# Designs tried in a protein design chat: VH-VL binders against B9 domain-containing protein 2 (B9d2). Part 5

Target 1, 175 residues: B9 domain-containing protein 2 (B9d2), of Mus musculus (Mouse) (q3uk10)
Amino acid sequence: MAEVHVIGQIIGATGFSESSLFCKWGIHTGAAWKLLSGVREGQTQVDTPQIGDMAYWSHPIDLHFATKGLQGWPRLHLQVWSQDSFGRCQLAGYGFCHVPSSPGTHQLDCPTWRPLGSWREQLARAFVGGGPQLLHADTIYSGADRYRLHTAAGGTVHLGIGLLLRHFDRYGVEC

## First folded at step 17 (VH-VL; from Gj6 with heavy chain T30S D31E Q35H I107L)

Design Gk5
Fold by OpenDDE, look of step 17:
Structure Gk5 (fold): chain C 175 residues (1-175), chain A 123 residues (1-123), chain B 112 residues (1-112)
Amino acid sequence: as target 1 above (175 residues)
Amino acid sequence: EMQLVESGGGLVQPGGSLRLSCAASGFTFSEYYMHWVRQAPGKGPEWVGLIRNKADSYTTQYAASVKGRFTISRDDSKNSVYLQMNSLKTEDTAVYYCARDEYGDWLYAFDIWGQGVLVTVSS
Amino acid sequence: DIVMTQSPLSLPVTPGEPASISCRSSQSLLYTNGYNYIDWYLQKPGQSPQLLIYLGKYRASGVPDRFSGSGSGTDFTLKISRVEAEDVGVYFCMQALETPLTFGQGTKLEIK
């Protein structure tokens, strides 16, 4: 079977007004993908930037997949959370990024949006479902406003991702 | 490698019809919105229309210049999107591109383009 | 429809020098969520357009850091810090705020 190694880290985040930040993440794949090693979700430590506006996490990502095809290529869902002085957590931003499909090292800047309204429902849908859009099928809005009306600009999550491919030719999988 | 390949272009007389196809490979086609963009000789691109994915009920939108004449459809089982062009006019002459929308209605951003196919409408 | 106006239309540049392209929209592209819905594309000679910048400032995958986008509201700028030979082509801005999506006239960057 063809193999995909995703090796990298969630470096940190910039552009958030909150001072104490951590990131929850999840990896989503198609049904034909099998995780051989690693975890499909994680959470960074909390960082309170002392200098500048960047929160640093340096959270490692190490995933090994087996796949029978290209459909359902891995994608990362990111949630940036703030923690106040009392330990209360609030969502500061949500985003997603596709894992690169070309072998090599990649720097990714993932913009985020923070939900306005029913945060729990939005978060649940974002993490349970897959796809390039938020799962707001119950909204009656049309066009571009459908997903935008319930969001505000967040900061940016910075990632470094390495991609290794093995045995794609052997199993007739073209990249 | 992720790619889009258009086909079905050619020469057609005014009032005629033509159907373009765009075949996708290297990614999960069914999850993405697809767009058609055309470019007349020596001019900038012109957005033609879009079709959304299954989750958004395959809804479509069109530019005013083609509305009522052009129809966008897709077949996810064939990883393909189509552009049916009816009642063609000379001003429809252009290279037609299919493009993948990375973010859907969050943001219209076309990260993958086909090579384009030439459509010439002339008497 | 939102009208996108680029300037200049022709931009001869010496390799190694910076370049700047302006794009103005007939209405604000700043959405209520705080993002500016503008993309920048490059069409190299004989090729299809390729995405450079989205949401006014974010670089697409594989785009060198010599490219940067700035601006807000109705005035936007694409900058190239050091122009290279491979940067030759026509640059387009596109508003992504509402349909119909509309493009600028294009700016043809050439090497002197």
Scores: ipSAE 0.055, ipTM 0.721, lowest interface PAE 4.0, mean pLDDT 88
Fold by ESMFold2, fold request of step 22:
Structure Gk5 (fold): chain C 175 residues (1-175), chain A 123 residues (1-123), chain B 112 residues (1-112)
Amino acid sequence: as target 1 above (175 residues)
Amino acid sequence: EMQLVESGGGLVQPGGSLRLSCAASGFTFSEYYMHWVRQAPGKGPEWVGLIRNKADSYTTQYAASVKGRFTISRDDSKNSVYLQMNSLKTEDTAVYYCARDEYGDWLYAFDIWGQGVLVTVSS
Amino acid sequence: DIVMTQSPLSLPVTPGEPASISCRSSQSLLYTNGYNYIDWYLQKPGQSPQLLIYLGKYRASGVPDRFSGSGSGTDFTLKISRVEAEDVGVYFCMQALETPLTFGQGTKLEIK
């Protein structure tokens, strides 16, 4: 079996109008992937930057997978939540990105979409079996409007992701 | 490494047919939209069409210049996308690329491209 | 179809200088959700295109921070803060708002 180490951090977020932010995250893989160590999901602490400043979390990600193939490469799902002075939480942005497939250190900036209406609940549930398919409820629209009309632009999540590959040379992947 | 490799190009007469293949490796092919883009010598790229992933029912769209003549299909078990080109015209002469669309209908961003194959339509 | 017009078509630069490439669309690329749907690609000599910028301002994985995208609506700019020899090639913008997706005609960046 080939092995993948994903080690890095969710650095923080910019471009959200809300002042108290935290991030929930999850990682999804295909059926051929087995998690050897780490956890598939987590949550950052709340950060309350000054208006216009970056929220900083520096939240570690440390995962070790084994896989029988390249299908189902890890995909990271991110939910940025805001918290008001009464402790109420609202989903401020949902994003997703693929874990890079080349070894080394990668800086990722992930755009987010803030859900509108009933899609707030759907995107909040994305960690259960999440992907765009769970958001596909409106058959009146086709193409890009299926997603874009039910969201507004959110802020950006910043990640640093390190990737270490072992035993991938059977698949022609450069180690 | 993530890779796309096109094959099946060559010389064909006007009115003829040709089938291009694009084999993917290094990622979960079935999750992604795939596009074909062509580039005539000395010109900018021209989008040919797309095929959506399994979750979006493999639906297709085409540029007006090729609609009705070209068909995009995919076989997720072979990690491959195909371009069937019928009723070829000299204007179809170009290097043809397959490209991966990272986010699909959320945005269209081609983060991985194949090396391209030349198709020449000439009598 | 949305027409994408690039300028300049040729851009000779000295290494270490900044460079700026403009792209104008025939209609606004600003969608009602607040994003501008435009990508930038680089095609190095003898290579396939590679994604540099998407949604007008987001760098693709592995793209150096000397590359930045800006603009809104119909006018967009790709900037290189300090050109390096490896940046030589043809730059294309592409609108990602609606199918058919359409590209600009290209800007060839080359060393003087």
Scores: ipSAE 0.407, ipTM 0.787, lowest interface PAE 3.1, mean pLDDT 85
Fold by OpenDDE, fold request of step 22:
Structure Gk5 (fold): chain C 175 residues (1-175), chain A 123 residues (1-123), chain B 112 residues (1-112)
Amino acid sequence: as target 1 above (175 residues)
Amino acid sequence: EMQLVESGGGLVQPGGSLRLSCAASGFTFSEYYMHWVRQAPGKGPEWVGLIRNKADSYTTQYAASVKGRFTISRDDSKNSVYLQMNSLKTEDTAVYYCARDEYGDWLYAFDIWGQGVLVTVSS
Amino acid sequence: DIVMTQSPLSLPVTPGEPASISCRSSQSLLYTNGYNYIDWYLQKPGQSPQLLIYLGKYRASGVPDRFSGSGSGTDFTLKISRVEAEDVGVYFCMQALETPLTFGQGTKLEIK
């Protein structure tokens, strides 16, 4: 089978009003993808920026996949959480980004949306690694602007991702 | 690689009909909204319409210039989106692109485009 | 419909020099959630358009960091810090706030 190595890190986040932040993440792939090594989900440590608004996590991503095709290319789902002085956690933003498909190193900036109202609570309970994707989830809301109406702009998650491909030619998988 | 390939273009007389197809490969087609965008010679792109995914009941929206004449549909089992064009006018002459919407209704951003197919409406 | 107006329409640039393209919308593209719903696209000669920037400032995958987007409300700018030969083509802004989606006239970037 063709192989894809995703090696990088969740560097940190900017643009959040909260002072203490951490990130819950999950990687989603299609049915044709098999994880050979690594973990499909994780959580960063909490960072409390002292200067500026950049939260630093430097959380490693190290995934090795085998795949039979290009469908279901890996997508990273991100939840940025805030922690108050009492240790209470609250969802500050949700977003996703596709893993780059070109071999090499990539810097990614992923926008996030902060859910509002009851939607916030519902999303906070959802699992990042195994739950339905936000864009495809059944919601109580309808209409073209339902997602926008129930969100506020969140901050940005910064990632550094390296992509390595193996045996794509051998197995007739063309990128 | 991720690709969109349009087909079905050509020459047609005013008042005629034409059906364009767009075949997707290299990604999970069923998850994405799809758009049609056209570009007349020497002009900027013009949005034609969109079709949402199954989760959003395959709902469609159209530009006023084509509403009532054009119909967008999709077949996820074939990884394809279609543009049925009826009552064609000379001003419909353009290169027609299908495009993948990366974010759906969160925001409209077309990260994958087809090569385009020429539709010429002329007597 | 929201009208998108670009300037300049023609932009000759010497390689290595910076370039700047302006896009103005007839109404604010700043949504109540705080994001600006504008995209930038590049159409290279003989090719289909390709996404450069979305939400006014985020680079699409594979887009070099010499490209940047800025602005808010009705005034937006696409900047290229160091123009390269491969940057030749027509640049379009597109409002993504509401349907119908609308594009600017395009800015043709050429090498001097």
Scores: ipSAE 0.612, ipTM 0.873, lowest interface PAE 1.0, mean pLDDT 90
Fold by ESMFold2, fold request of step 22:
Structure Gk5 (fold): chain C 175 residues (1-175), chain A 123 residues (1-123), chain B 112 residues (1-112)
Amino acid sequence: as target 1 above (175 residues)
Amino acid sequence: EMQLVESGGGLVQPGGSLRLSCAASGFTFSEYYMHWVRQAPGKGPEWVGLIRNKADSYTTQYAASVKGRFTISRDDSKNSVYLQMNSLKTEDTAVYYCARDEYGDWLYAFDIWGQGVLVTVSS
Amino acid sequence: DIVMTQSPLSLPVTPGEPASISCRSSQSLLYTNGYNYIDWYLQKPGQSPQLLIYLGKYRASGVPDRFSGSGSGTDFTLKISRVEAEDVGVYFCMQALETPLTFGQGTKLEIK
């Protein structure tokens, strides 16, 4: 069996207007992937920067997978949440990005979309099916408007992802 | 390794038909939109069309230059997308690429491209 | 259809120096959600295109940080802070706002 070790961190976020932020995250894989160690999801602490506009979390990701094939490569899903002074939380941005397919260290900047209206609830639940394909399509609109009209540009999540591959030579992947 | 491999190109006469195939590997094919993009010799790329994923009901869109003549289809069980080209014209001569759309209708970005196949339409 | 116009069409550069490529669209690519829907691609000699930048400023996976995108509305710029020999090829912008998706005519970057 081929093995993948995903080790890195969710460094932080910039470009959000809210001041107290935390991030919920999840990694989704296809059925041929088995988690050998680690957890598929987690949540950062809340960061409230006193000066500047970057929240810093430095939240570790440490996952070890075995796989029988390349189908269903891991994809990372992110929800940035804000917390007000009463402890109430609102979704400030939803995003997703690939776990890189080449070995080594990678810096990723993941765009997010802040949901509007009823999409707030839908994107809060998006971890179940792994991303925007879980959202209801608006039959009145076509093409890109189906997603873009129900969101506003959010901030950016910054990640450092290290990828270690073992026994992928049978699939032509450099290890 | 994520890959797209086109096949089925070649020489065809004006008015003829040709079917291109694009086989995908290394990702969950059914979750992604797929596009066809062509590039005539000495020119920039031209978008041909798209087919959406299963969640978006496999709907298609086409450039005006090919609408009514070309049909995009996919078979998720074979991890493949197809381009059926009918009523071919000499201006359809190009290298044809299939491309994966990373984000779909969220932003249309082609993060994986095939190596392309040459289609030559001449008499 | 949205027309994308690139300049320059040919760009000889000295290795280690910066390079800048402009792209103008016939209409605004800024959507009401606040994103600019423009991508940048590089086609190296003998290869298929590869994605460099999307949403006007985000680097695709594996793209070095010497590449950056900027601009808003109708005027966009791709910058390379230090040109390397591996950066040779033809650069294309593409509008991603609406179908049909349309490309610029290309900028050929060459090492002097």
Scores: ipSAE 0.345, ipTM 0.762, lowest interface PAE 3.7, mean pLDDT 84

## First folded at step 19 (VH-VL; from Gk5 with light chain A60H)

Design Gm3
Fold by OpenDDE, look of step 19:
Structure Gm3 (fold): chain C 175 residues (1-175), chain A 123 residues (1-123), chain B 112 residues (1-112)
Amino acid sequence: as target 1 above (175 residues)
Amino acid sequence: EMQLVESGGGLVQPGGSLRLSCAASGFTFSEYYMHWVRQAPGKGPEWVGLIRNKADSYTTQYAASVKGRFTISRDDSKNSVYLQMNSLKTEDTAVYYCARDEYGDWLYAFDIWGQGVLVTVSS
Amino acid sequence: DIVMTQSPLSLPVTPGEPASISCRSSQSLLYTNGYNYIDWYLQKPGQSPQLLIYLGKYRHSGVPDRFSGSGSGTDFTLKISRVEAEDVGVYFCMQALETPLTFGQGTKLEIK
């Protein structure tokens, strides 16, 4: 089997109007992937930007996968939450980003969206995994995609990801 | 490796028909919207059309220039998308690419392209 | 249809120097959700196009950080902070706001 090491951190986030932010995350893979070490999900601490709009988390990601194929390459699902002065939390944005497939260090900016409709339904759909799917089948729009009509831009989550590959030559991929 | 491979191109006379195929590998094909984009010699790309995934009922959209003449279809069991081209015109001469839409309903962004297949329509 | 207009069409650049490509849309690409629906692609010689930037400013996976996208509404810019030999090719902007999707004419970046 081939091996993939994903080592990095969720650095922080910008572009959110909320003052105190934290991130819930999950890593999703295909059935051919096995996690050898690490955790598939986590949560950062809360940070309140003091200068600028950057929330800093520096939350480590350290995953070791074994895989029998290239299908189902890891994807990160992200939930940015805000916490008010009373400790109440609400979803500020959600998004996903693909883990890079080329070895080396990568800086990733993951845009987030916030649903304008049902949070629970749309979030569940977004975090199920897989490819893109429309969430609002009953909505017809001539030019733009239906799903986009029910979202608003969130901030951006910034990640630094290092990728190490082993034994991918057997799949025709140079390490 | 994730890849798309087009086939079925060639020389055809005006009014003729061709069927292009695009075979996908290395990813879960059935989950993604697929697009066809063509590029005439020395010109920029031209969007031809798209086909959505099963979840979105395999709906299609076409550029006005090909609507009524071209048909996009897909067979998820074969990890393939097709472009049936009828009533071909000389203006249809181009390299035809299939492309994967990474984000689908979120936005249109083509992260994987095939190598392209040449279609020449000439008398 | 939304018309995408790029400038310049030809861009000779000395390696190590910065490069800037402009793209103008005939209508605003700023969607109601707050994002600008424009992509940037690079087609290297003899190759198929490859995605560089989506939603105006987000780099696709694997794209070096020397590439950056900016702009909003109808005016957009792709910047390369330090041009390298491997950056040679034709750059295209594409509006992703609505179908039909439309591309710019392309900007041919060459090394001086």
Scores: ipSAE 0.025, ipTM 0.690, lowest interface PAE 4.4, mean pLDDT 87
Fold by ESMFold2, look of step 20:
Structure Gm3 (fold): chain C 175 residues (1-175), chain A 123 residues (1-123), chain B 112 residues (1-112)
Amino acid sequence: as target 1 above (175 residues)
Amino acid sequence: EMQLVESGGGLVQPGGSLRLSCAASGFTFSEYYMHWVRQAPGKGPEWVGLIRNKADSYTTQYAASVKGRFTISRDDSKNSVYLQMNSLKTEDTAVYYCARDEYGDWLYAFDIWGQGVLVTVSS
Amino acid sequence: DIVMTQSPLSLPVTPGEPASISCRSSQSLLYTNGYNYIDWYLQKPGQSPQLLIYLGKYRHSGVPDRFSGSGSGTDFTLKISRVEAEDVGVYFCMQALETPLTFGQGTKLEIK
């Protein structure tokens, strides 16, 4: 049985114009992957940047998987939310990135897209539906405009991810 | 470990047909757009086309140089993407790569490439 | 179609020194959402391309921090702060704004 241990943190975010930020996250794997310990979803505490534009969360990620093969490698999706003074929350950015496939420590900088208008609800549901793609195609626009025209560039989420692999040698993977 | 493996290349005469396959492993294939990119000897890469995921209705797009002659298809149950090449010309001689598009229409970034297969079109 | 023009086409570099590769697009790659849609790839000898930089400035996972991307609109630069022997190969920019996706002609980086 091959095993993957994902140990790290969601360090924080830069480049958001909003204050009082928090991040919801989730991890998706293929059917051959079983979570042995940890949880697939979480949420950081709210942070308000004091110096510069960086929010700091230092939110731990500690996941242990077993897998029967190389298919369905973990993918991380992220939603950055802002909270106003009345406690109301708005999605400030949606992004996703792959968990690296090589062992060792990795610095990840994940771009996000800020939804505009009615697309806020649609992007928020992408987290619930387990995928990084929009749930509804817009037939008025073609190609990349279906997604890009309804969003603005968001900030960047920063992660530090350590990857430990065990018993992958039977699949030709070097740890 | 994420991999793409192309197969089905070879020598074919002008006007002939050839079908390339690309087998994916190590990721949730059905979520990703897939592209074909070719590289003629001594030249830079040329994008051939793409096929979108299920959420985006499996739609395709092609470069003008191959439109009407090449067809991209996929079978998510087999984690595979295909390139059917018809009416081949000597100008189609190249190494053909399949590539995974991590972000789809959000970005178009090819984070995983296959090793490539050579297609030679000559008499 | 958007034309991508790279310079220089050949770049001999002494190990340990910086390198800079330029890419110009025939139209702006800055989309109304505020991102520049350009990627950079390295093709090492005998290998397929590898992603280095996307959205003009974001390093792909596992890419050393000596690689950086900058620029906006039509003019973009890939920099290597200290060239190492493993950096040899052909570098391509690619516009990711619209299909058909188009590549620059390449810059061959080699050790003097």
Scores: ipSAE 0.435, ipTM 0.795, lowest interface PAE 2.9, mean pLDDT 85

